VH-VL binders against q9nrl2r1430to1533. Designs and how they scored, part 307

Target 1, 104 residues: q9nrl2r1430to1533
Amino acid sequence: GGVHELSAFEQLVVELVRHDDSWPFLKLVSKIQVPDYYDIIKKPIALNIIREKVNKCEYKLASEFIDDIELMFSNCFEYNPRNTSEAKAGTRLQAFFHIQAQKL
Short names: E, the ipSAE of ESMFold2; O, the ipSAE of OpenDDE; V2, 0.75 times the mean of E and O plus 0.25 times the DockQ between their complexes.

## First folded at step 17 (VH-VL)

Design kk4 (framework fv_ficlatuzumab)
Fold by ESMFold2-Fast, scan of step 17:
Structure kk4 (fold): chain C 104 residues (1-104), chain A 123 residues (1-123), chain B 107 residues (1-107)
Amino acid sequence: as target 1 above (104 residues)
Amino acid sequence: QVQLVQPGAEVKKPGTSVKLSCKASGYTFTSYWMHWVRQAPGQGLEWIGEIHPRGGTTNYNQKFQGRATLTVDKSTSTAYMELSSLRSEDTAVYYCARGTEWFSKPGLYFDYWGQGTLLTVSS
Amino acid sequence: DIVMTQSPDSLAMSLGERVTLNCKASQSVKSYVSWYQQKPGQSPKLLIYGASNRATGVPDRFSGSGSATDFTLTISSVQAEDVADYHCQQYYSYPYTFGQGTKLEIK
């Protein structure tokens, strides 16, 4: 509990950021580059936002942290067709996340 | 200056395998995706697959799945493509090409290309 | 797979003329299209990415336009060194696919 869980969240985010497939998730999608994104995705999120929330101790429960990570992947799969590079990256990174979360 | 250096030519018999190399210099090798593209004589370009050197993550064109294997050697900044069960239809120039940085959308556009290796498959 | 179709197959122009090359995708690829120039015996060279962005070092006479399924590469005033094959590519979905190429010649 507590401090150990915050350290675990920090470790998980660092591992996700380091992963080859993190590129679609590092920062919020650009409205200029992808104009229709925010018409489709109503709760945008990215790893830089999640990491900031971890650093500011804004996650009170492990489930809140996991929910934000899962929202990030859900947004990816909702916007991007399954055979896009974003969707492929999301699929692999999500599997990696589930493995890392299990070995906690 | 970014350079991708490939051997000029390889000759192989049908049914064998070939391992083509691509030596990178002039940039941080582990920061960019590496792609492999071939071009049969007088024809268009065909994407084979991509690899990220940092973690070894790969994506393949389904046409080459199971026959092509992409690897890297980070210590020498060299990418490799191994193609098995060679047929005469595999005769082509094989290019390596650099994709975007890992923090940008990978597999986007290929900003630097190797000079290509002409693979000839004949008995 | 997304099929990229280029037109014409070949084109001969006089020096200084404006030339347009076309590329059509079998389904929407948004703006995820690149153009490459390939001179005889050489590797392809990036000209345009994201349908309309000119790559570093590419002369301003080259421009790209289009979205969804229809894309064009324009050379505002063709020069002798522009003799090459031009290839379009989509990188919206796997597998990434190229058009068959357009050969540009000078009369």
Scores: ipSAE 0.021, ipTM 0.704, lowest interface PAE 7.7, mean pLDDT 88

Design kk40 (framework fv_ficlatuzumab)
Fold by ESMFold2-Fast, scan of step 17:
Structure kk40 (fold): chain C 104 residues (1-104), chain A 123 residues (1-123), chain B 107 residues (1-107)
Amino acid sequence: as target 1 above (104 residues)
Amino acid sequence: QVQLVQPGAEVKKPGTSVKLSCKASGYTFTSYWMHWVRQAPGQGLEWIGEINPRGGTTNYNQKFQGRATLTVDKSTSTAYMELSSLRSEDTAVYYCARGTEWLSKPGLYFDYWGQGTLLTVSS
Amino acid sequence: DIVMTQSPDSLAMSLGERVTLNCKASQSVKSYVSWYQQKPGQSPKLLIYGASNRATGVPDRFSGSGSATDFTLTISSVQAEDVADYHCQQYYSYPYTFGQGTKLEIK
């Protein structure tokens, strides 16, 4: 546990951020652009928050890191109907994450 | 200056395929989505699909899924739309149009359009 | 698919008149609607995105409004160069769909 796991989490977050389909997940959804989002989604999260938690060593287990990433995708699919660009991006990025997470 | 340059016209027989080009200049080609939209004579606009030149991600209108293929050549800043199994109903002006930057919601706007290629499909 | 219906199909206005073009979505598209101007023989040009945001270089006589299913494009004082087809488009869900267009002519 420790340094090598933290480096692995950081590298995976960097890979997610650089992916074509990262755009819905980089930052928290704007209440100004999407005013009903926070009425529906009660545990908002985004890659910038997850990366901050990695940098502060807040993940003690790989499962905690994976849970936060999965929460991010779950929120996407809860809010966005399947035919939206957000849902399509989420589907592809989640599949990419599952392949990369095999290294954890 | 942003420019999208398309050939003026193409004539094809039914059952053949066509590959239309769209050469981009005046901006970072890989930073913006590219869209393809057609307009049959006297009709409205119909969205075919979009491609992110950065990673090659595509989304298609289901009506064209399996017949349309969107690709890019990053070295020449050129986008392509290949349409197979052509029918007379495919006769239309085909536009390429620049979408949003890849970190923004796709489809938000199409800010620059090519001049269009008139595809005529007839025997 | 979401169907976008524009009205009227065509209209003829006198110079300086206020004109309002309508666009109705078959289901809610939030505020994810854009408007395009297409002059005869030319490619479409972006006017409005996100229902109400005017694109760069577009004159302030053009404005957009609406949300959910009902959207409008307003030209506060129509000019001769405004002769064109106007198209609304939703980008809420795939496939993106356009209305059939409204033709604006000057008397």
Scores: ipSAE 0.705, ipTM 0.893, lowest interface PAE 1.1, mean pLDDT 92

Design kk41 (framework fv_ficlatuzumab)
Fold by ESMFold2-Fast, scan of step 17:
Structure kk41 (fold): chain C 104 residues (1-104), chain A 123 residues (1-123), chain B 107 residues (1-107)
Amino acid sequence: as target 1 above (104 residues)
Amino acid sequence: QVQLVQPGAEVKKPGTSVKLSCKASGYTFTSYWMHWVRQAPGQGLEWIGEINPRGGTTNYNQKFQGRATLTVDKSTSTAYMELSSLRSEDTAVYYCARGTEWWSKPGLYFDYWGQGTLLTVSS
Amino acid sequence: DIVMTQSPDSLAMSLGERVTLNCKASQSVKSYVSWYQQKPGQSPKLLIYGASNRATGVPDRFSGSGSATDFTLTISSVQAEDVADYHCQQYYSYPYTFGQGTKLEIK
């Protein structure tokens, strides 16, 4: 119920959101909690924004969807050193994404 | 009320393994990370690792990688830490502690702690 | 690993005195530091998280401050029930590490 009726992009976003390692990516980084984030990251994005773009049919090509997901991961690795919980989560979630994206 | 219940003591011989339990109650078990921390007599606290009961994701202190295994049983709301190849230096009180919600940065706080299990490793 | 160093190792105070406990990280941990109180024979109890946020139920005489590498726990007016070991911890990067602890005693 509900998941079976979603588009391929929506189904993939739902799977990413449900993953243990989605927590750094669920919504935009808080400027209050992380003041220097927006000084370093120039194109912020998160799963909630990507999901809205899917729902509004803003992705015309699978490559556009994939580019936004990859931007989200590249932002994570640009900001967070490798031994942080954010970087560890990003590494695992990105690997999961690559496996799931092969099904597209 | 949130409770984490651990056995009081365990005695093991060097070279053996131990599996310590931590039974949680009073909250949604799968919504919070669970951490394991030890304290040798008269020493400071040492973080062993964390597990997300939701999907089973674990992160370990490299010092314990390959010797410690964290698992959960969602049906009984119980977390486990198995420590293998025991040495006398593993003699310590072992705590489980509830971490942050799974949608938040892990390690932000350990707000509830079990009473600890004293593990004695001696021949 | 990030090394957390606490000072002093032990401290004896008179009731009502202001107490300052220090914690230094070997590299920047931003504000990802928590403080725990451990009374004799008991498990640790969360006092402060995120360097300065007081945990629920913790008396307002406890406060935390600091960022990057230098952190402080302050007890504005020490009470008899404050006799304990105090531990700082960073959760910026893996592995999470604790300081060696500061023992607070009453004279």
Scores: ipSAE 0.737, ipTM 0.897, lowest interface PAE 1.1, mean pLDDT 92

Design kk42 (framework fv_ficlatuzumab)
Fold by OpenDDE, second read of step 18:
Structure kk42 (fold): chain C 104 residues (1-104), chain A 123 residues (1-123), chain B 107 residues (1-107)
Amino acid sequence: as target 1 above (104 residues)
Amino acid sequence: QVQLVQPGAEVKKPGTSVKLSCKASGYTFTSYWMHWVRQAPGQGLEWIGEINPRGGTTNYNQKFQGRATLTVDKSTSTAYMELSSLRSEDTAVYYCARGTEWISKPGLYFDYWGQGTLLTVSS
Amino acid sequence: DIVMTQSPDSLAMSLGERVTLNCKASQSVKSYVSWYQQKPGQSPKLLIYGASNRATGVPDRFSGSGSATDFTLTISSVQAEDVADYHCQQYYSYPYTFGQGTKLEIK
């Protein structure tokens, strides 16, 4: 049901945020700190935004929620070279997410 | 009053292993990545690896090909670096160094350093 | 690996002179560069992070500049206590790498 699914989304976001490798994804990238970020990434997203969408019940399907999470990782891998701390963190967090997402 | 305390020196034979310690105090141990950096005599600094004390996540310089193992003991706020298959080229001062808070990147730098442990590897 | 090359390897300056230390990266590291001061027999001390941000407690005479591949550490008026080795470091990508260091002495 929708209520149970919403709770699952909330719990998953909590687990993602608590993960060691969540630091690149907690909030939107600062344009001041990374001036060219938004020239490259056209659909920025972060865990705080996804959490808000969950709280507002904006996700009607699990696929919509998953799409946003995958977008978040896609953005990371698009902007960051593979050997950056962000990319490595993203790789591990995404793997964790894929395991947890199977429970949805 | 952040402090990183390391033993002064270790002497080892080639082929053996050593485990160096780094006792941290004056801050929340689990909030900062701990790094290990070494410096051979008269040489520059070389990054070995990093560990997140909160969950134990590590990243290594591939140069060490798995010879280095980073661990932490949260109960004692102590970081450890074990280096195996020691060779003469491993002779160096080994530093532990605190990275920036893990949620604060960009700006990842080493703001506090231990005094270093001199490791001498010789037959 | 990204190679950080410092220049010069060593220099001797008179008290009060302007000192310029250079660091070149083999590829762009954006602004993810730090500078450290290492006095004889001591551990390194952070001077600059993010290419141009002075660490807490660092005297105003120290400044950092640069981006992408070329970086500079400047001492506006060198003092006797500034005798040390200076190291640049990139933390843009793994493995984090340091320059070979520049030795600063006073004439």
Scores: ipSAE 0.391, ipTM 0.844, lowest interface PAE 1.8, mean pLDDT 93
Fold by ESMFold2-Fast, scan of step 17:
Structure kk42 (fold): chain C 104 residues (1-104), chain A 123 residues (1-123), chain B 107 residues (1-107)
Amino acid sequence: as target 1 above (104 residues)
Amino acid sequence: QVQLVQPGAEVKKPGTSVKLSCKASGYTFTSYWMHWVRQAPGQGLEWIGEINPRGGTTNYNQKFQGRATLTVDKSTSTAYMELSSLRSEDTAVYYCARGTEWISKPGLYFDYWGQGTLLTVSS
Amino acid sequence: DIVMTQSPDSLAMSLGERVTLNCKASQSVKSYVSWYQQKPGQSPKLLIYGASNRATGVPDRFSGSGSATDFTLTISSVQAEDVADYHCQQYYSYPYTFGQGTKLEIK
C-alpha cells in the first residue's frame, strides 16, 4: 500500500482511541493487575502498539493492519467471558471498526 | 466538592412511568460513568445499569432491559433513569452513583452516591 | 448471575473489638469486589475496592482481603460510628451484584 492507506490507518486508530469502548484496548494488559493474562494470551497487542506500528510505517498492506486490530479483539473475547464489561466493549468497538474499515 | 442531587420522593400508580433525575456538580460530568442502583425497604442493593455520559453508551441489568432507560443531559450535568410499567415491587430508594473515569473498567467502584429518591408505587 | 452471600446477617460487638465480615461469590470474581458502608438513613459510602484497596478518607482500621470467591472486610478496633450495614459487591461480570448486607451493632 501507499501514503493514502497509511493516513487512513492513522485516522482509524484515532477514531478507535476516542471511542467510549476503547478503554480495554488503550494499552497492554498489566501483568500485575491481571497475572494470568499472559498465560492465556500468546500474542498480546493494544491500540498503543498498533499506533506505533502505523507511525513506523510497518503496515505494508491494509490486511496486515486489519489482522492486528482483529487479533486485539480476538484476544479480548478469548480472555474475557461474554458478560464482562471488557467483552461488551469489545463487541461494540469491533462493530464500529468493521463499519470504518469498509473505507480501507 | 462532588455532589449528586436527587429529589426526595416520587409517588406513582401501577402501570405508569417515572423519570428520576440526578444532578451532578463538582467534577467533569462527561469523564465518569454514572450508575443507578435501587434498594427496596429493608433489602439489599440492586444494580440497574450504567451510562457513559461522554458518548451515551449504556449497559443494563437484563432484569431491567426494556423497562429502564438511562440518559444524560450534558448541558445541565444531569443523569436520568426512566422506569416504565411500574409495579408495587418497584417501590424502593433509587440511587445514582458515580463510577470510575471512562478510560477505566466501568464498575470498579462507586465513589460518590446521591442521597436517593424514594419511589412509592401504589394505587 | 453471580450471587454474593454475606455472613453473618447481623452481629453486635463491644467497642475496641476486631470484627470480620465475610462475603462469598458463587463463582470466581477474581479481585473485583468492593465494600460499602451504609449508616441508618444514609447512602452507601465506598470503603474498599479491588478487594483490598482502601478508598480515600477511609480510616486505616478498615481493611479488605480475599480473591476468587472468598472476601473479608476487617475492622481492627470497632468504634461507635461504625454502626451500619456493610455491603459487598462484585463488578467482574454483568449484572453487577451485591450481597444481602451485614448489620453491625455496638453492645
Scores: ipSAE 0.771, ipTM 0.911, lowest interface PAE 1.1, mean pLDDT 93

Design kk43 (framework fv_ficlatuzumab)
Fold by ESMFold2-Fast, scan of step 17:
Structure kk43 (fold): chain C 104 residues (1-104), chain A 123 residues (1-123), chain B 107 residues (1-107)
Amino acid sequence: as target 1 above (104 residues)
Amino acid sequence: QVQLVQPGAEVKKPGTSVKLSCKASGYTFTSYWMHWVRQAPGQGLEWIGEINPRGGTTNYNQKFQGRATLTVDKSTSTAYMELSSLRSEDTAVYYCARGTEWMSKPGLYFDYWGQGTLLTVSS
Amino acid sequence: DIVMTQSPDSLAMSLGERVTLNCKASQSVKSYVSWYQQKPGQSPKLLIYGASNRATGVPDRFSGSGSATDFTLTISSVQAEDVADYHCQQYYSYPYTFGQGTKLEIK
């Protein structure tokens, strides 16, 4: 058996989207605006994709949902140096996520 | 039309603090970052920090961390910058400037600027 | 901190001449550079953002180019109203930093 917490996943994604630091994570990075991104990041993901997966009931375990969120942050820190606004936003949003994810 | 209104001047003694205001109108105040930038007489521009009025998130130039505090009053669409432990070298024109919409990279542009407040720090 | 260095410090041009202003970053800032015009006694005004995008209402004679460490602001035919200080700024990394400015004067 698995854990299936769709309303908790939806609420958490909504909280992430509404956070001040969500801006780097709302949509996939544009290849036109950032051409080297997809040379470095091989498993791109963003909050709009995660939210769509939640709405389509594609997460059967809380761990699968958490893994996608963590992949999103991992991609951010892999591509963006520490002193960028993207990395700083990612650090704060990830900390917020870890506090909220205790409900899952 | 977008307007950012600041007081013309403030005079303070060394060691005191000042709280400068910036009243915004003509747009949704909580949708855009607000930046604070100063310019000492005859010198270049120096970025102090930014605040997102939406959730209150701030980022500071480390030079001002601990001395500058950025706040907002959403009910009056007013941004504030408080600067403590004033020194003569803090004499400058202090600008507020509207940044990008919160869904965009902050700092991308400062499209509207207040007229600036001249802060004079002298004995 | 990333240091932005502008050149020249000042220049005087004749009406109608092409003006080129330079801005160098101490390390790569990708395309995250903006340019501001500041007339005497006035607040800065946005001219260019993202190295090459002209801000709304800015005349076509202003253009920006460059990437990584080297950036240029060009005025194709200088007018009397262009007398101002010009500032470049990077917003790639905190803290955001400005160059020292270039003063443009008319002969």
Scores: ipSAE 0.655, ipTM 0.876, lowest interface PAE 1.3, mean pLDDT 92

Design kk44 (framework fv_ficlatuzumab; at its last fold request DockQ between E and O 0.97; V2 from the best seeds 0.87)
Fold by ESMFold2, fold request of step 20:
Order: structure tokens, then C-alpha cells, then sequence
Structure kk44 (fold): chain C 104 residues (1-104), chain A 123 residues (1-123), chain B 107 residues (1-107)
């Protein structure tokens, strides 16, 4: 939507990036370092991509922005077993996101 | 020069607690994960947990969850591990070890280790 | 917990021999294995991470290989200073676990 809403999306992305548990989500997973990732995850997304979409005003609805963030977490939980560092980080960052999203 | 300095020894009775320290120098303390690993006499290595000094996020070996508490003091670049309800089985050398930068998978490597603190738990 | 089983428990080698140390995971850990050297009376020292990447300052005679469940540390020409315990460690999933170690001695 509008300029105020885009500023809120940017602020939320900044908060996510600043969080300790953002490390699995900063950039797309490297195919070289994790060769099978893209065999399993067909809609890859990361915080740097979402931030770029906010900057380019590519989100028409708040639900589209929220869907991309939730897709990011869903990908994490689909690829990574529950007891991995990535899944633990994703669980905590998702909980943080839900708290921040309620403040919008 | 990266250094992790630990006290040499601690002696405690069963049922008490201990707070072990690890003073870091020679690098940006808040940019790297810190891990704790123990080694009982004549035994292998056992990972206890990790802390991100940046925001204080911790992950524990479930064996120690509820007994171990990892903290940091950013102003002194010091990591702490508190272990409560001590038992004789807790007798071991306790190491702190520097992990990867905070933006990488923790546990990828432990590239610098303290010399360890020998904790003896006996009646 | 993922069990890391090292073999052999100990071995004695002549100087200059090629040494192969094995580490087997109870389930796939992909390539998330590191190797540590622990000389008598000392703290562990990182040798290899990511199964095959040599850490900074580690001599060229050390190399690692393997994936999934089977991992190998190789010392191409063993030297007197290589007397140590060697530990593999997985960091794929919590808790991170170490093998029991292999003790390397010189005959």
C-alpha cells in the first residue's frame, strides 16, 4: 500500500535483520555450499530480497509482505529438521516477527 | 592475538553451583559465538551450549538445560557458564571456545580455545 | 543425539607413514563435520571444518574427506609432533557431538 505502510514494512525488516537469529535468513542459501537446497525449496526468499521488494514498492497489500516473511520461515522449517541451528533460529525469529507484526 | 583466559581450577561440593569465567581479548567479542565444552578425566569432549554475545541468544545441549546458564558481560568481554546442582559426574575440565561469526552457522568450527578450568566436585 | 563413532580407538605409526582415521555418524550429518587435534595436556586445536576445509595454519599433510555418515582424516606423512588424540565433531544438529577420539602414537 501507501507510504506510511511501506515505512512500517521497512522498519520491521530492519528489526528482523538486527535480531540475533536472522543469520540463516540474511541472503539466499548458497547452492554451492548447500547443493540440495533448491531441489527441495522451490520458492526461495530471504531478508535481503524482501527488503529490496519493499524499497521498490513491489508489495501492493500488507498481506503480500506478510506472506513473503512467512514463506521465508516455512522454507526454513521444510528444509531443516527441528533440532538444527537454522530451525531453532527460525522458530525464535518467527515468534519475534509475530510480536512486531501485531504492532503494525 | 585472540586469547581466551580461564581460571585454572575450582573445587565444589555436590549440590552447590559454580560460575566459570572466560575472558576474551584480541577480537570483537560481540561478533562471534562463544561455546562451552567439557572433558571428564580420561574421557571425550562434550558440548554444553553456545551464546551469541551480540544479543544474548543461547542454545543448550538438552542434557544441561535447566542446570547450565550461559551469560556474557560485554563491557569486560567475559563469558560465563553457571552450572547448578553439581554432582560428582560434573568433575571435568571446562573449556570456552570461540565459534564462527554471528552471521554464520554456529558450531561450524571452534577456532580458539581457552586452557580450561578443572572443576572438581567432591564431598 | 547423533553418535559419532571413531575408529580405531588407538594406533601406533612409524614416522612418515600415511595415517587414516575414521569417523562414522549414526545418521547423515551432510558435510557438517570438523576435526580437532588434542595434544597431551593441551586444549583441542581445530584441523578441519566442513569435512574437508583445512583451518588456517594447519600443515598440508592433514586432509579431510567424506559426507553423509562416513568421514576420514588423513595425515599423509606422520611426524613426531602429531602424537595426539583426534576428535571428530558433527555440528549438523543439536546437541553438537564429538567422537570418543583416536589416540595416535609413534612406534
Amino acid sequence: as target 1 above (104 residues)
Amino acid sequence: QVQLVQPGAEVKKPGTSVKLSCKASGYTFTSYWMHWVRQAPGQGLEWIGEINPRGGTTNYNQKFQGRATLTVDKSTSTAYMELSSLRSEDTAVYYCARGTEWFQKPGLYFDYWGQGTLLTVSS
Amino acid sequence: DIVMTQSPDSLAMSLGERVTLNCKASQSVKSYVSWYQQKPGQSPKLLIYGASNRATGVPDRFSGSGSATDFTLTISSVQAEDVADYHCQQYYSYPYTFGQGTKLEIK
Scores: ipSAE 0.764, ipTM 0.918, lowest interface PAE 1.0, mean pLDDT 93
Fold by ESMFold2-Fast, scan of step 17:
Parts: structure tokens; sequence; C-alpha cells
Structure kk44 (fold): chain C 104 residues (1-104), chain A 123 residues (1-123), chain B 107 residues (1-107)
């Protein structure tokens, strides 16, 4: 929906960015640092892109916003084996997100 | 400039606990991960765990899970490692080391190391 | 756990010689390997991170290379101050693990 929901999306993104476990998600994965990432992940996304979409009012429904956040986590778990620091951060941040998203 | 100051030595009896300190200065304490690594006499390095002073998030080597506890005091820029149920095999030099900035992969580098604390566990 | 194996265990070189130290991971760690220098009685010092990036203040005679399972630290012209133990470390997955070390001595 409305202006209220868009403001809530911004607040939630800010809380995710401030979380300790946001580091794998702050910006798109570098193809220089991780050359095979874009061969495996076909729909890349990151918190900076999601925040831009919020600022441009591209999310009409909470479900669209939630879908992009879930895609971000899904990409993390698809690419990164369970014992990596990326996967551990993703697991904790996703749990935090699920708690915060209940407020939407 | 950047310094990590550790006490010189600790002597403990088996079955007791120890809490080792690491006082940081010369940088923004909450902006970097802090790691703990030990080295038994004449042996290689062994990673114990890491803590993000920013939010207190920890990750441990499973070998030390339940025995090691990493904490920080942001007001004094001091990191702590508590190790419980001490055994003679815990005799080692224990280092704290500064990791990457909080927005980077945690283990990317350990760029500054404390001088180490020699822990001796004997009866 | 990922096991890091270094070779040789020790070597003695003459001043000015090219030195190569090897590090093998038991499974792929991509490029997530660092190298540390440890002089007698001192704490370790970062030399290389991300397999090939030289740390600030490290002389350019030190270089790192490799990916996946095979990594090399090279000293192009060894100097007396390079006498130390050298440790490789993977940070691809938990727990981070170090090799056993290679001791470098000067003849």
Amino acid sequence: as target 1 above (104 residues)
Amino acid sequence: QVQLVQPGAEVKKPGTSVKLSCKASGYTFTSYWMHWVRQAPGQGLEWIGEINPRGGTTNYNQKFQGRATLTVDKSTSTAYMELSSLRSEDTAVYYCARGTEWFQKPGLYFDYWGQGTLLTVSS
Amino acid sequence: DIVMTQSPDSLAMSLGERVTLNCKASQSVKSYVSWYQQKPGQSPKLLIYGASNRATGVPDRFSGSGSATDFTLTISSVQAEDVADYHCQQYYSYPYTFGQGTKLEIK
C-alpha cells in the first residue's frame, strides 16, 4: 500500500543495515572478488538496491518488499555453504528480519 | 598508533576458569571485529573465536564452544576471553587480534595483534 | 574442518635467494587465504590476505598466489630479517584453520 507502509519499509531496511550480520548484504557481490557468483545467482539483489527501490516508491505492497528481502537471503543460502561466515550471518539476519517484519 | 595490550602471564589450576583481557587503542573499537587465537609452546596457531564489538555477535570454533566466552566492554575499549574447565592442554600463548571492519568478511585479515598472554595450566 | 598443510616444514636459504613456501587446503577455500610472519618471541604479523593482496607496509619482495586448494608465498630476494615462521590460514569457512607453519632460516 500507502505512505505509511513505504515509511515502515525504510525503517526496516535501516534496522537491517545497522545489524552486525548485514555485511554480506550491504551491496552487490563483487564479480572481481567472487568470479563465479553471477554464474550461479541469476537474480542478484542487496540492501542498497532494496533501499533505492523503497526511496523510488517501487514497492506497492508489503509482500513485494518482503519478496525482495527473502530473495536476498535465498541467494545467500544457495551460494554459500552452511559453515561460511556469509551463511551464518544470513541465518541470524533472516531470523531478525522475520521478527521485525511482523510489525508491518 | 593501533595497540592491543594484553597482560603478560596467568597461572591457573586445572578445573578453574580464566578471563583474559585485551585493551584496544588508536582506532574506533566498535568498527572492527576482534579475534582470539592461541599457540601452544612450539606449535601452530589455533583460532578460538571472533566477536563484533558493534553489536556483540560472536562466532566460535566448535572445539571451544561452551568453554570459551567472548565479550567486550565498549566503554573501556577492552575485549575479554573467558575459558572455563581448564586443562593442561590449554597451556598456550593467547593472542587477541584486530580483524576487518564490520562491513567486510570477518576473517579477511588480522592486521594488528596483541603481544599475547602466556597461560600456564598446572597443579 | 578444513586442514591446511604447509611445505616444507623448514628450509635454510642464502641471502638474496628466491624462496617459495607452499600451503595446501584439504578442500577448496577459493581465494580466502592469508599469510602471517612470526619472528621468534613475537606475535604474528599479516603479510598477505585474499591469497595475493599485500598488507600495508609489507615489502614488495613478498607476494602471494594461488586459488582453490594450492597457495604459494614467495620472497623474491630473502633478507636476514625474514628469519621467521610463516603460517597460512583459511577464512573461507568456520572454524578458521592455520597450517602447521614453515620455519625459514638463513645459512
Scores: ipSAE 0.751, ipTM 0.905, lowest interface PAE 0.9, mean pLDDT 93
Fold by OpenDDE, fold request of step 20:
Structure kk44 (fold): chain C 104 residues (1-104), chain A 123 residues (1-123), chain B 107 residues (1-107)
Amino acid sequence: as target 1 above (104 residues)
Amino acid sequence: QVQLVQPGAEVKKPGTSVKLSCKASGYTFTSYWMHWVRQAPGQGLEWIGEINPRGGTTNYNQKFQGRATLTVDKSTSTAYMELSSLRSEDTAVYYCARGTEWFQKPGLYFDYWGQGTLLTVSS
Amino acid sequence: DIVMTQSPDSLAMSLGERVTLNCKASQSVKSYVSWYQQKPGQSPKLLIYGASNRATGVPDRFSGSGSATDFTLTISSVQAEDVADYHCQQYYSYPYTFGQGTKLEIK
């Protein structure tokens, strides 16, 4: 039930964070380092935020959790061209996520 | 003190393969990206690829068309770069260089470099 | 691939003079540029990252500036020990690419 799914969300976030390709997603993009980021990305999100939402039981449905993860990747691909390290990392991490999400 | 130790030189024939080593010490080997960069005589620097020793994730310069393979041995804190189908144009000094930590953007900087291995490819 | 073009290819300066090294990217690389110093017979040494951040231990006379396509490494007062090749590098996209280098000599 809900407890099972919550635990699954927690575990999945842990796995995402530990992944080699998690570096673009661990925390929100720095406005100092990327001054125009928030001019483009209107719904910023990161794994630390998602983790907090999981811990606070803000996800009532698996689809809500998945939506936030997908938003995170969508933001990455929207801002970063295909050949950037961010986009490459995002591509691999998203693929990993899709595999793991099937286990939810 | 961070150190990256590389063998001084390798001599190979065209068409063969070489596996260059880079032994790291003075820091947590698995916490930093490792990069490989070469420099042909009298030329500029050329990035070959990067590896995250933590999980083994790699990114390559596609110029090498899969000829380069980056690996690590965590137990010995050693990074390896294997280059196959060697050509005379592969003659260069090959550097290993420590990059950023695993949670940082790779390529941001290479802050420590090995002394390089001179690879000579000639018939 | 993004091409980094440095200028000049070489220059000779007098001690104490201001040195300006240029690096031009074939397309915007934002501020994702690093500079390295390579003395004769040595490995490269990191000077600047993120276009303008001085690496630890780098003398204050070195500074980096620029964004998008045009970048500059400046030595406010060149010293004898600054004789070296200087390389710019972009890390905006794969593959990371370097300029061809600028050779700095002292008259």
Scores: ipSAE 0.907, ipTM 0.954, lowest interface PAE 0.5, mean pLDDT 96
OpenDDE, second read of step 18: ipSAE 0.889; ipTM 0.948
ESMFold2, look of step 19: ipSAE 0.743; ipTM 0.914
ESMFold2 (binder alone), look of step 19: mean pLDDT 93; pTM 0.947
OpenDDE, look of step 19: ipSAE 0.886; ipTM 0.948
ESMFold2, fold request of step 20: ipSAE 0.757, 0.757; ipTM 0.918, 0.918
ESMFold2 (binder alone), fold request of step 20: mean pLDDT 93, 93, 93; pTM 0.948, 0.947, 0.948
OpenDDE, fold request of step 20: ipSAE 0.903, 0.905; ipTM 0.952, 0.953

